VH-VL binders against Counting factor-associated protein A (cfaA). Designs and how they scored, part 5

Target 1, 212 residues: Counting factor-associated protein A (cfaA), of Dictyostelium discoideum (Social amoeba) (q54z64)
Amino acid sequence: QFISIQKYDFSGNCKNSSDSASSFEASSESAAICMQNDLLSGIVTNEGVCLIFNEVPTTFIISTKGDYIVRSIYDINDNNCQGGIIENKAIEIDECFVECADDYHGSTYLFSTETSLNYPSNTFMEISYNGECDGQWKTSFNYLQYYIVNKCNVAHEIETHTFSVGCNSTSSWVSEYAGEVCTVEPTVTTSYPIVDNCGDLDNSNFIDYCNI

## First folded at step 9 (VH-VL; from B02t with heavy chain K98R F109M Y111V)

Design Bmdv
Fold by ESMFold2 at other seeds, fold request of step 12:
Structure Bmdv (fold): chain C 212 residues (1-212), chain A 122 residues (1-122), chain B 112 residues (1-112)
Amino acid sequence: as target 1 above (212 residues)
Amino acid sequence: QVQLVESGGGVVRPGRSLRLSCAASGFTFSNYAINWVRQAPGKGLEWVAIIWYDGSNKYYRDSVKGRFTISRDDSKNTLYLQMNSLRTEDTAVYYCARGGYSYGYKYYMDVWGLGTTVTVSS
Amino acid sequence: DIVMTQSPLSLSVTPGEPASISCRSSQSLLHRNGYTYLDWYLQKPGHSPQLLIYLGSYRASGVPDRFSGSGSGTEYTLKISRVEAEDVGVYYCMQALQTPLTFGQGTKLEIK
């Protein structure tokens, strides 16, 4: 089974005043509440894979009964998730969670499990895999992160700084906007070539994929 | 408690080689990416190279590619920089620094050594 | 390579007055994950560099709250609300978005 993490646009209210954006609160609602908002991005991962979730090294494991997910959080610089666990959190499967940056701003997440590899169309994808570096990532992937193209996102530093993601077969780009929504001309658009990077001895291969 | 200590600097003639070492203590070395950063006399900081926590990926600035090799020995908690075909413009204080950028991982350099001086002159 | 350009290259500040240092990048440092990969470092005279600000605006451990970082697009600013004598040294911005990692030229802060 795979663990699917979907990030949705936030439209609610948080009652937690914070100067830090890394707080994650156990606030949950029906999955339908998350899904009434736009899907912005997501992760599909195997169990126990060390990945970066919200800039924090993290592993996810499905509980033995399969009814919740354990998120283990590691030190910011623990690249292999084999150091001391700072915190474990139980995450309800198929329930909507809110992560708050301050009283009025946050992100919402939906965690689920799936028996087959699924990811949306119209995405830019970043994929980590092991084994032979031949671009055939589906049989050996560790995790993938996807970003819905042409959706408005809020930057983590300043709420009024928004951006969108785009891609084609050779490039990806990030377009930035000064306003609270992506309704005016972008102030900056930055393009990147599609990455296809091989690690030494078939470790830590990475590939970008524009799934349009 | 977390420390990085460089060694192996010295005075050498152009075209010769040096090997710098960076000894780590107070943290689990095998979990961290480490950088080399240099500073020529009277000049600013210049990034040189990075090696990932597992040694799988290495990146270099263009001016040292093919001449310098970054490596690590996790059993000794030590980072190395093999510097071949040294040029006078390689003269600098060399720092090791924990953290930095790699694909999918982005760090700040939170721990720096005191530096070791390399002088390349005739 | 991403070019980082600092302004001014030097400044003199009366103690207790504010200071502001600008950094421009040749491309945006905002990643598609929503974070901006811009760090600030201080190198005090005779010392190795120390981290002040990471991800554009987050203070490193032990850094006084009179230091703040901000920015958007390709322009970033380090502000010191009230300069103290211990703040003298050279300030560097650095982009951490992609290799090669690149520093600005440095800004020398002096007390007048």
Scores: ipSAE 0.564, ipTM 0.794, lowest interface PAE 1.6, mean pLDDT 83
Fold by ESMFold2 at other seeds, look of step 9:
Structure Bmdv (fold): chain C 212 residues (1-212), chain A 122 residues (1-122), chain B 112 residues (1-112)
Amino acid sequence: as target 1 above (212 residues)
Amino acid sequence: QVQLVESGGGVVRPGRSLRLSCAASGFTFSNYAINWVRQAPGKGLEWVAIIWYDGSNKYYRDSVKGRFTISRDDSKNTLYLQMNSLRTEDTAVYYCARGGYSYGYKYYMDVWGLGTTVTVSS
Amino acid sequence: DIVMTQSPLSLSVTPGEPASISCRSSQSLLHRNGYTYLDWYLQKPGHSPQLLIYLGSYRASGVPDRFSGSGSGTEYTLKISRVEAEDVGVYYCMQALQTPLTFGQGTKLEIK
């Protein structure tokens, strides 16, 4: 099975919720809504793979009964998730929730499990995979991160700024906008070449894919 | 107690070599990317190099590429910087720092050593 | 390379008063994941640097809440709401978006 993590436009209410030292804490009492048209990005991962989630080294494991997902958080900069778990959080499967940064800002998530590999069309994808560095990532992938192209996002913890992601066969880019919506001309656009990097012995390979 | 300790600095003439060491303790060294950052006398900080946790990726600032080699020995919990063909502009205090940019992951440097001084002069 | 430019390069502040340090980058530090890859470091006199702020606005462990970071586009700001004597030192911004990692030239904070 695969773990699917979907991030949506912020919905719900972080006001009067408890704060935490980490901006990753979620309120189960938020009126979170996860509509498909609000999907911004996501992760598909195998269980137990070390990845960076919201800039913190993290593993995800499905519970023994399959009724929730355990998010294990590791020491910052622990690239291999082998330095010991700092914190475990239980996440209900198929329940939309909000992770609050402060009273007015947060992220909306839906965690699910799937028996086959699924990801949306019209995405820019970043993929980690093992084995021979030949671009054939689907059978050996560790995780993938996707971003819906040409979709307006709010910058993390900075609500006055928005951005969108685009790509083609040779490049990806991030366009930043001064306002609360991405309908005005971008103030800055930053372009990147498509990545295809091979690891050292037994290391992960990384590949970008513009899935248009 | 998380700690980084640099050694191997000294005074050398231009064109010579030095090898810096950074001894790590209090954490699982093999799980972390480590950087070298330097500071010339009376000047600001300058990033030098990074090595990924598994040794697979190494990145250098342009001014040292081809002359400096970053490496690690996980069995000794030690980071190294081999500095060849030293120039007067390499004169600085050299720090090792845990974290920072590593290909595929971007990291801030959360633990710093005390530094070791390299002086390149006639 | 991403060039980082700080202003002012020197700042003298009356204890208890606010301070503000600006940092400009030659390109946006916003990543497609929605995070801004801008760090702040403090180097106290006679000490090695220490991480103060990461990802534009997150405080490192043990950093008082009088320190805050903000910014957008290519402009970033570190604010100290009430300067204390122990805040003396040199403040550096650093971009962590791409190699080579690059620092601003530093801002020396002194008590007036």
Scores: ipSAE 0.548, ipTM 0.790, lowest interface PAE 1.9, mean pLDDT 84
Fold by ESMFold2, look of step 11:
Order: C-alpha cells, then sequence, then structure tokens
Structure Bmdv (fold): chain C 212 residues (1-212), chain A 122 residues (1-122), chain B 112 residues (1-112)
C-alpha cells in the first residue's frame, strides 16, 4: 500500500472571522474542490518514510483500520524523523481539504491510498530509493515527488509571483513570472541538469526523471 | 536546552595547525548536520564547511579545501575542524552552527555557538 | 557559487521609523516546491548570529512581527516596520539553497 498526496490549485478561503470590506470569508475544510485539471504536484510514498513535506520532516502512516492517515511532524533539520514528534494530524482519506498558511493563503490536498504505484504523465519527478546504486527504483523506492510540467503555480509567501516547472531529457527548469498568472514571457528561468545523484545524499539514492 | 560550545582557538604562526572542537548538548547530535562559519575581525560571516549527520558527506568552501578537515565523533557529541597550513587570512572567530538537510537544500542554521577565536600571525 | 549582494552596507534610523534592507542573488532562490530559500540573520554587538527569517518570509521563534521578509526572482527585502533600540546590529542575508552557503556582506543598523 502506498500513500498518494495530491496538491491542487488553491481556491478556498482561510479567514476564520467575518469578512471586512478588504478580506475573504473563512472557508470550511469541506468546501474544497479537487478537480483533476487543477492538479499541480504530488507525492507517492511508503508508510513511515521520513520525507520533507511543506518544508518540515514528516512521516505518514495509514491507520490500523485503513480509514485515515496519520501525519507526524518533526523538528526542522531533523534528518531521520528521530527527534520526537511535534504534532500529529489525522487526515481523512479521499477527502479534498484546504490547509491554511494564513487568512489568504493555503494549499488544497487530496490524500488517498493505492495498492499499486501510480503517478501522472507530463511530470518532472524526484525519486528516493534504497539498495543498489543502479537506477532501479520501482522495487525499492522510498517516496517520489512529482511536479506537473507547464502548469502555473503561485509561489508560497511571496506576493504576486507565479512559476512553472519544465523538463526535457537533459534538464529541468523553473520559470518565474510577474503577477498572478504565468504570462508568455518569464522574468527569470533557472535550469538544472537531470542527474542520478547516487550516493551524494546520505545512504539513499536519488534520481531525477522527466516523465514526458 | 540545545547548546553548542566551541573550543580550541588560539594564536599560531602561519603554516601551523590547530584543531577546533564543538561540543553539542540538549539534542540528538547524530541526527543533525553541523556547519563551521567564521568571521574575520570587523568583517562579515563566511561559511567554511558542513558535515552531514552520517559523517560521510563533507563540503568545504574552496579557500579551505585540502587544508581543513571537518569530522564528528557521535559517541562524544563533538564536531571537529582540523585546520592545517594556516594562513593569516584564516584569522577569525569560528562558530559551529546546527542545520542542513541531507537532500542538498534547506540550510537553516537554527542554533549557533558563541565562537572561538583563531589568530594566525607572526 | 551563488553571490549575495546587500544594500545598503550601513543604515542609521531614528527609533520608531521603518527600515529596509535589500539583498540580491546571482540566481533565483525559488525552488520548484514554491518556497524561496533565503534566510536573514541578525548579529547583535558582541553576540553570535541568530536566525531571524527563513524561507524568505517566515519568522524564527521569538522574532517580533515588526520584522518581515519579501522578494522574488533575485531581489529580496527585509523590512522593520518600527525600529527599536534592541534591533542594532549587523543583518546578513544568506542563500539556503545550495553549498557553498553564501552570505551577503552585511548591513550595519545603527540608531541615529
Amino acid sequence: as target 1 above (212 residues)
Amino acid sequence: QVQLVESGGGVVRPGRSLRLSCAASGFTFSNYAINWVRQAPGKGLEWVAIIWYDGSNKYYRDSVKGRFTISRDDSKNTLYLQMNSLRTEDTAVYYCARGGYSYGYKYYMDVWGLGTTVTVSS
Amino acid sequence: DIVMTQSPLSLSVTPGEPASISCRSSQSLLHRNGYTYLDWYLQKPGHSPQLLIYLGSYRASGVPDRFSGSGSGTEYTLKISRVEAEDVGVYYCMQALQTPLTFGQGTKLEIK
């Protein structure tokens, strides 16, 4: 069993108080809508794997009955998720919800479980795996992170700034745009090689993959 | 309480060696990457080196590569910096600082020591 | 290597007035996960550095909300809405994206 975490375009409202003339009403968690065309990125992971989620070390475990997922949050920079759990959250499976950063910003998620490994096409992928350093990741992977290519994202906690992810067989890139939508002409594009970084990052093997 | 304490600073002649230590307490040392950062008198901060929590990955700024060696002894909760072939340009306060994630991003140095002074002069 | 350039290098501010410090990077610090890997540190006179802001805009524990970080592309700003006497020191930006980690030159903040 795998845990699938899908991140969607944020469209909700995170303000919990009544609106002022310049603000949003608070949204309920059940108001979120996860439409496939709004998918931005995701994670597929095994249970109990220490990974970075929302910039903090995190583990996910399926409940004994299989009816919810436990998200455990650890101290920043805790490489092994061994420094003690700071916070646990129960997450309903197959329920679209919003997690708020502040009154106006958040992320929309759908958590699910799957018996086989599934991930979308047209993605740039970062994969963690164990065992032989040979690129054979599917039988020994820990988790993978994918980003839908050529999809407009809003940068987190930076005012009016958007970006998209792209890749080909040799490179990946992040293109940044001024304003709330990705225009035709990016203001900055940063390119990275697609590499097999086997052995460069602790005992886990890491590989980039452009799934086009 | 989380704490880092540097020691081993002193006055040495150019071309000589010195070993710095950083004693850690209040956290599970073996789970964390640790950095050395230095500051010359009246100057800004300069990153020197990092060692990953597993001790096998070490990175250095170019000006010290080949001369300095970062290491750790997890049984003693202690970080070391062996400094060989010292130059006058290495004169600085040396800090150890906790932070860094193994996948090559996220270098948030959240805990710093008080520093130890190294002076390289005739 | 990512070069970090701060301006101004020195700043004198009347207590209670705002201050703004700029930092420019030689390449974008935005990661494909949507976060910007730019930290701000404060070194008070006679003290070791302390983390002030991380991920471009997040305040470290115990940092007052008069401090805020912003920016995009290769330009980043630390703002202090009301400077207090205890804010005196040297402010450094640092890119937290890749080794070698690199700091700006520092901005010395003084009270007039």
Scores: ipSAE 0.611, ipTM 0.797, lowest interface PAE 1.5, mean pLDDT 84
Fold by ESMFold2 at other seeds, fold request of step 12:
Structure Bmdv (fold): chain C 212 residues (1-212), chain A 122 residues (1-122), chain B 112 residues (1-112)
Amino acid sequence: as target 1 above (212 residues)
Amino acid sequence: QVQLVESGGGVVRPGRSLRLSCAASGFTFSNYAINWVRQAPGKGLEWVAIIWYDGSNKYYRDSVKGRFTISRDDSKNTLYLQMNSLRTEDTAVYYCARGGYSYGYKYYMDVWGLGTTVTVSS
Amino acid sequence: DIVMTQSPLSLSVTPGEPASISCRSSQSLLHRNGYTYLDWYLQKPGHSPQLLIYLGSYRASGVPDRFSGSGSGTEYTLKISRVEAEDVGVYYCMQALQTPLTFGQGTKLEIK
């Protein structure tokens, strides 16, 4: 089984959450909305893989009955999640919820489990894999992160502008916009080559993929 | 008490080699990426190299790639920098610094050593 | 390489007054994950550097609330709301978006 973490356009209100500027957890209401047309990005991961989620080292495991996901949080610089668990949080499966940063800012998530690997088309993907680098990453990946191409995102913690992601077979890019909506011409576009470190002795274990 | 201590600096002629060590204590060394950062006399900071916690990824600044090798021995809680074909522009105080995770993300360095001085002169 | 340019290169401040240091990058430091990868470090006289601010605005552990970071696009600012004697030293911005990691030239802060 795989754990799917989907991030959607923020549409909630965080005023019913606990008072914590550093907390990304809030009391959820059933009014949170996760529609596929609002999907911005996501993660697909195997259980127990150490990854960075919201800038903290994290593992996710599915409960023994399969009815919730346990998020385990580690020390901020613990790169392999072996330094002991600081906190565990239970996350309801298939329940759309808001994780608040403050009264007016947060992220909207949907956590689910899947029996096969699924990810959307029209994405730029970053893939962490384990095993021999022979082009068969789908059978040996640890996790993948995807970004829906041409979707408007709000920049985290600095909310004076927005951005979108694009890619083709040789490059990916980030386009930035002034203001809170991506309806204005981009102010700057930054391009990056597609990275494939598959054969690199010093920099293996990650590949980029434009899935369009 | 979290600590990083560099050693192995000295005075050498151009073209020679040195090996720097960085001894770690007070934390689980094998869980962390470690960097080398240098500072030439009277100059600013310059990043040199990083090695991931598991040694699977290493990155270098271009001016040292092919001459310098970063490595780690987790059984000794020690980071190394092998510096070959040294040049006068490699003269600097060399710091080891704990931090970083993946390529392109979270390279901030929260714990620094005291530095060891390398002087390359004829 | 992403070039980081600081201004001013030196700053003399009356104790208790605010200070502001700017940093400009040759390209945006916004990553596709929505975070801005800019750090600030302080090197006190005779000491190793210490982390002050990461991800543009987060204070490192033990850093006083007097320090704050902000910015957007290619322009970033470190502010000290009330300068104290212990704040003297050289301040560096650093981009953490991609290797090679690169620092600004440094800003030397002195007390008048």
Scores: ipSAE 0.572, ipTM 0.798, lowest interface PAE 1.6, mean pLDDT 83

Design Bmdv
Fold by ESMFold2, fold request of step 12:
Structure Bmdv (fold): chain C 212 residues (1-212), chain A 122 residues (1-122), chain B 112 residues (1-112)
Amino acid sequence: as target 1 above (212 residues)
Amino acid sequence: QVQLVESGGGVVRPGRSLRLSCAASGFTFSNYAINWVRQAPGKGLEWVAIIWYDGSNKYYRDSVKGRFTISRDDSKNTLYLQMNSLRTEDTAVYYCARGGYSYGYKYYMDVWGLGTTVTVSS
Amino acid sequence: DIVMTQSPLSLSVTPGEPASISCRSSQSLLHRNGYTYLDWYLQKPGHSPQLLIYLGSYRASGVPDRFSGSGSGTEYTLKISRVEAEDVGVYYCMQALQTPLTFGQGTKLEIK
């Protein structure tokens, strides 16, 4: 089984939320909407894999009865999830919800489980896999992170501004835009080469993939 | 609790070698990337090198590439910097600094050592 | 390489007054995950550097809330709302997005 985590345009109001970016409080007063055209990015992972979720080391496990997902949060610098768990949270499957950073900033998520590996087309993907470093990541897949290309995103916390992700066979890029919407012409575009890094024995391999 | 302690600095002539050590305590050393950062007398901070958790991913500033080698021994909780072919421009206080993920480009440095002084002079 | 440029290079501030330090990067420091990889460090006289701000605006543990970070595009600012005597030292911005990691030149803050 796989855990699918989809991130959407922020669709709620984070009234009475913590004013800390490290807060993972969910407000029951928020009206969350997870419409497919609002999908920005996502994660597909196996259970118990240590990954970075919202800049915090995290594992996800499907409950014994399969009716919810337990997310376990670790110290920000515990990159292998081997220290003590700071916090556990239960997440309802197939229920759209908001996780707030402050009164007006948050993220809208949908968690689901799937029997086969699924991810959207038109994405830039970052993939972790084990075993032979041959690019055949589906066989030994740990998790993947995908970003819908040419979708407008709102940046975290430093100042409200917008950006989009793009890629081709040799590079990926982030285009930044003035104000609250992505215009036709970005103010800044930053490019990165496609990653293909092999791990040593017992280490994960990492590969980027432009799924256009 | 969390601590980094550098050692191995000294006075050497140009062209010689030194090996710096950084002993870690109070945290799980193998979970962290560790950096070397230096500061010439009266000057600002300069990043020198980083080694990731796996010990194989290493990056250097251009001016030391080929001369300096960063390494780690996780069984001893110790970071090393082998400095060969030293030049007068390498004169600085050398700090080790903890931080970063192995994947992604998040490299903030939350714990710093006290530094060890390297002087390269005739 | 990403070049980081600080201004001013020095400040003399009357105690209790605000201070503002600017940092400019030669490229955007915004990552595709939506976070901005800009850090601020303070080096007090005779001490090692200490982290003040990470990811553009997040205060490190134990840092007073009179320190704040902000910025957009390639311009970033560290603000001290009310300067105190213990704030003297040299402030550095650093980009944490990619290697080689690069610092600004430093801004020396003194109490007048």
Scores: ipSAE 0.443, ipTM 0.759, lowest interface PAE 2.5, mean pLDDT 83
Fold by ESMFold2 at other seeds, look of step 10:
Structure Bmdv (fold): chain C 212 residues (1-212), chain A 122 residues (1-122), chain B 112 residues (1-112)
Amino acid sequence: as target 1 above (212 residues)
Amino acid sequence: QVQLVESGGGVVRPGRSLRLSCAASGFTFSNYAINWVRQAPGKGLEWVAIIWYDGSNKYYRDSVKGRFTISRDDSKNTLYLQMNSLRTEDTAVYYCARGGYSYGYKYYMDVWGLGTTVTVSS
Amino acid sequence: DIVMTQSPLSLSVTPGEPASISCRSSQSLLHRNGYTYLDWYLQKPGHSPQLLIYLGSYRASGVPDRFSGSGSGTEYTLKISRVEAEDVGVYYCMQALQTPLTFGQGTKLEIK
């Protein structure tokens, strides 16, 4: 099985608290609540793979009976996930939770399990995989991170800064906007080449893929 | 007591070689990327090189590519910088710094050594 | 290479008063994951550098809350709400988005 983590646009109201301007709150509710919003990005991973989630080294494992996911958190610079677990959290499968940045801004997440590899179309993807450098990453992938193309995202730590992701066969880019929505012409667009580190030093490989 | 300690600096003529060492303690060395950063006398900080936790990836600033080689020996908790074809412009205090990474170019250095001095002069 | 430009290069501050240091990058440091990869370091006289701020606004362990980071696009600011004698030294911004990692020129902070 694979673990799917989907990040959705926030359209709700974060808790009524005088100190909620930078507070993070999460609540668990049905998956249908998440799916009422636009999907922005996500991760598909195998169990036990070390990856960076919310800028913290993390592993995810499905419980023995398959009814929850164990999120294990490591020290911020332990990028190999071998320096000991500092925190474990139980994550409800197929439940939607909200993480707030302030009273009116946040993100919603849906954790699920899947028996086959699935990822959306119209995405820029970053893929980690093992094995031969022959373009067949699906047979040995560790995890993949995807970003929906041309969807408006709110940058972390500020409410008046937004961005969108785009790509084509040679490049990806991030377009930034000064306002709360991405309808104003971007103030800055930064382009990156498509990266392929396949076969350069070891049995682990990373590639970019514009899945349009 | 997370600690990094550099050694191997000295005075050398241009065109010669030196090997710097950085001994790590108080943390699981094999889990971390490590950087070399240098500071010329009276000048600011300049990043030199990084090696990934498993030794799989090495990156260098352009001015040292082909002359410097970063490496690590996890069994000895030690980072190395082999500096060949030294130039007077390489004169600096050299720090090792424990750096993070993630897929897609994310680095910050939370633990620094005390530095070792390299002087390249005729 | 991403060029980092600091201003001012030197700053003299009355104890107890605020200080502000600016940093400008030649391209945005915002990653597609929504985080901004800008760090701040302090090098006290006679010491090695120490991390103050990472990801634009997160304080490193042990850093007092009088230090704060902010910014967007290509402009970033480090603020000290009340300067203390122990804050003297050279402050560097660094972009942590891509290699080669690059520092600003440094801002020397002194007490008047």
Scores: ipSAE 0.567, ipTM 0.795, lowest interface PAE 1.7, mean pLDDT 83

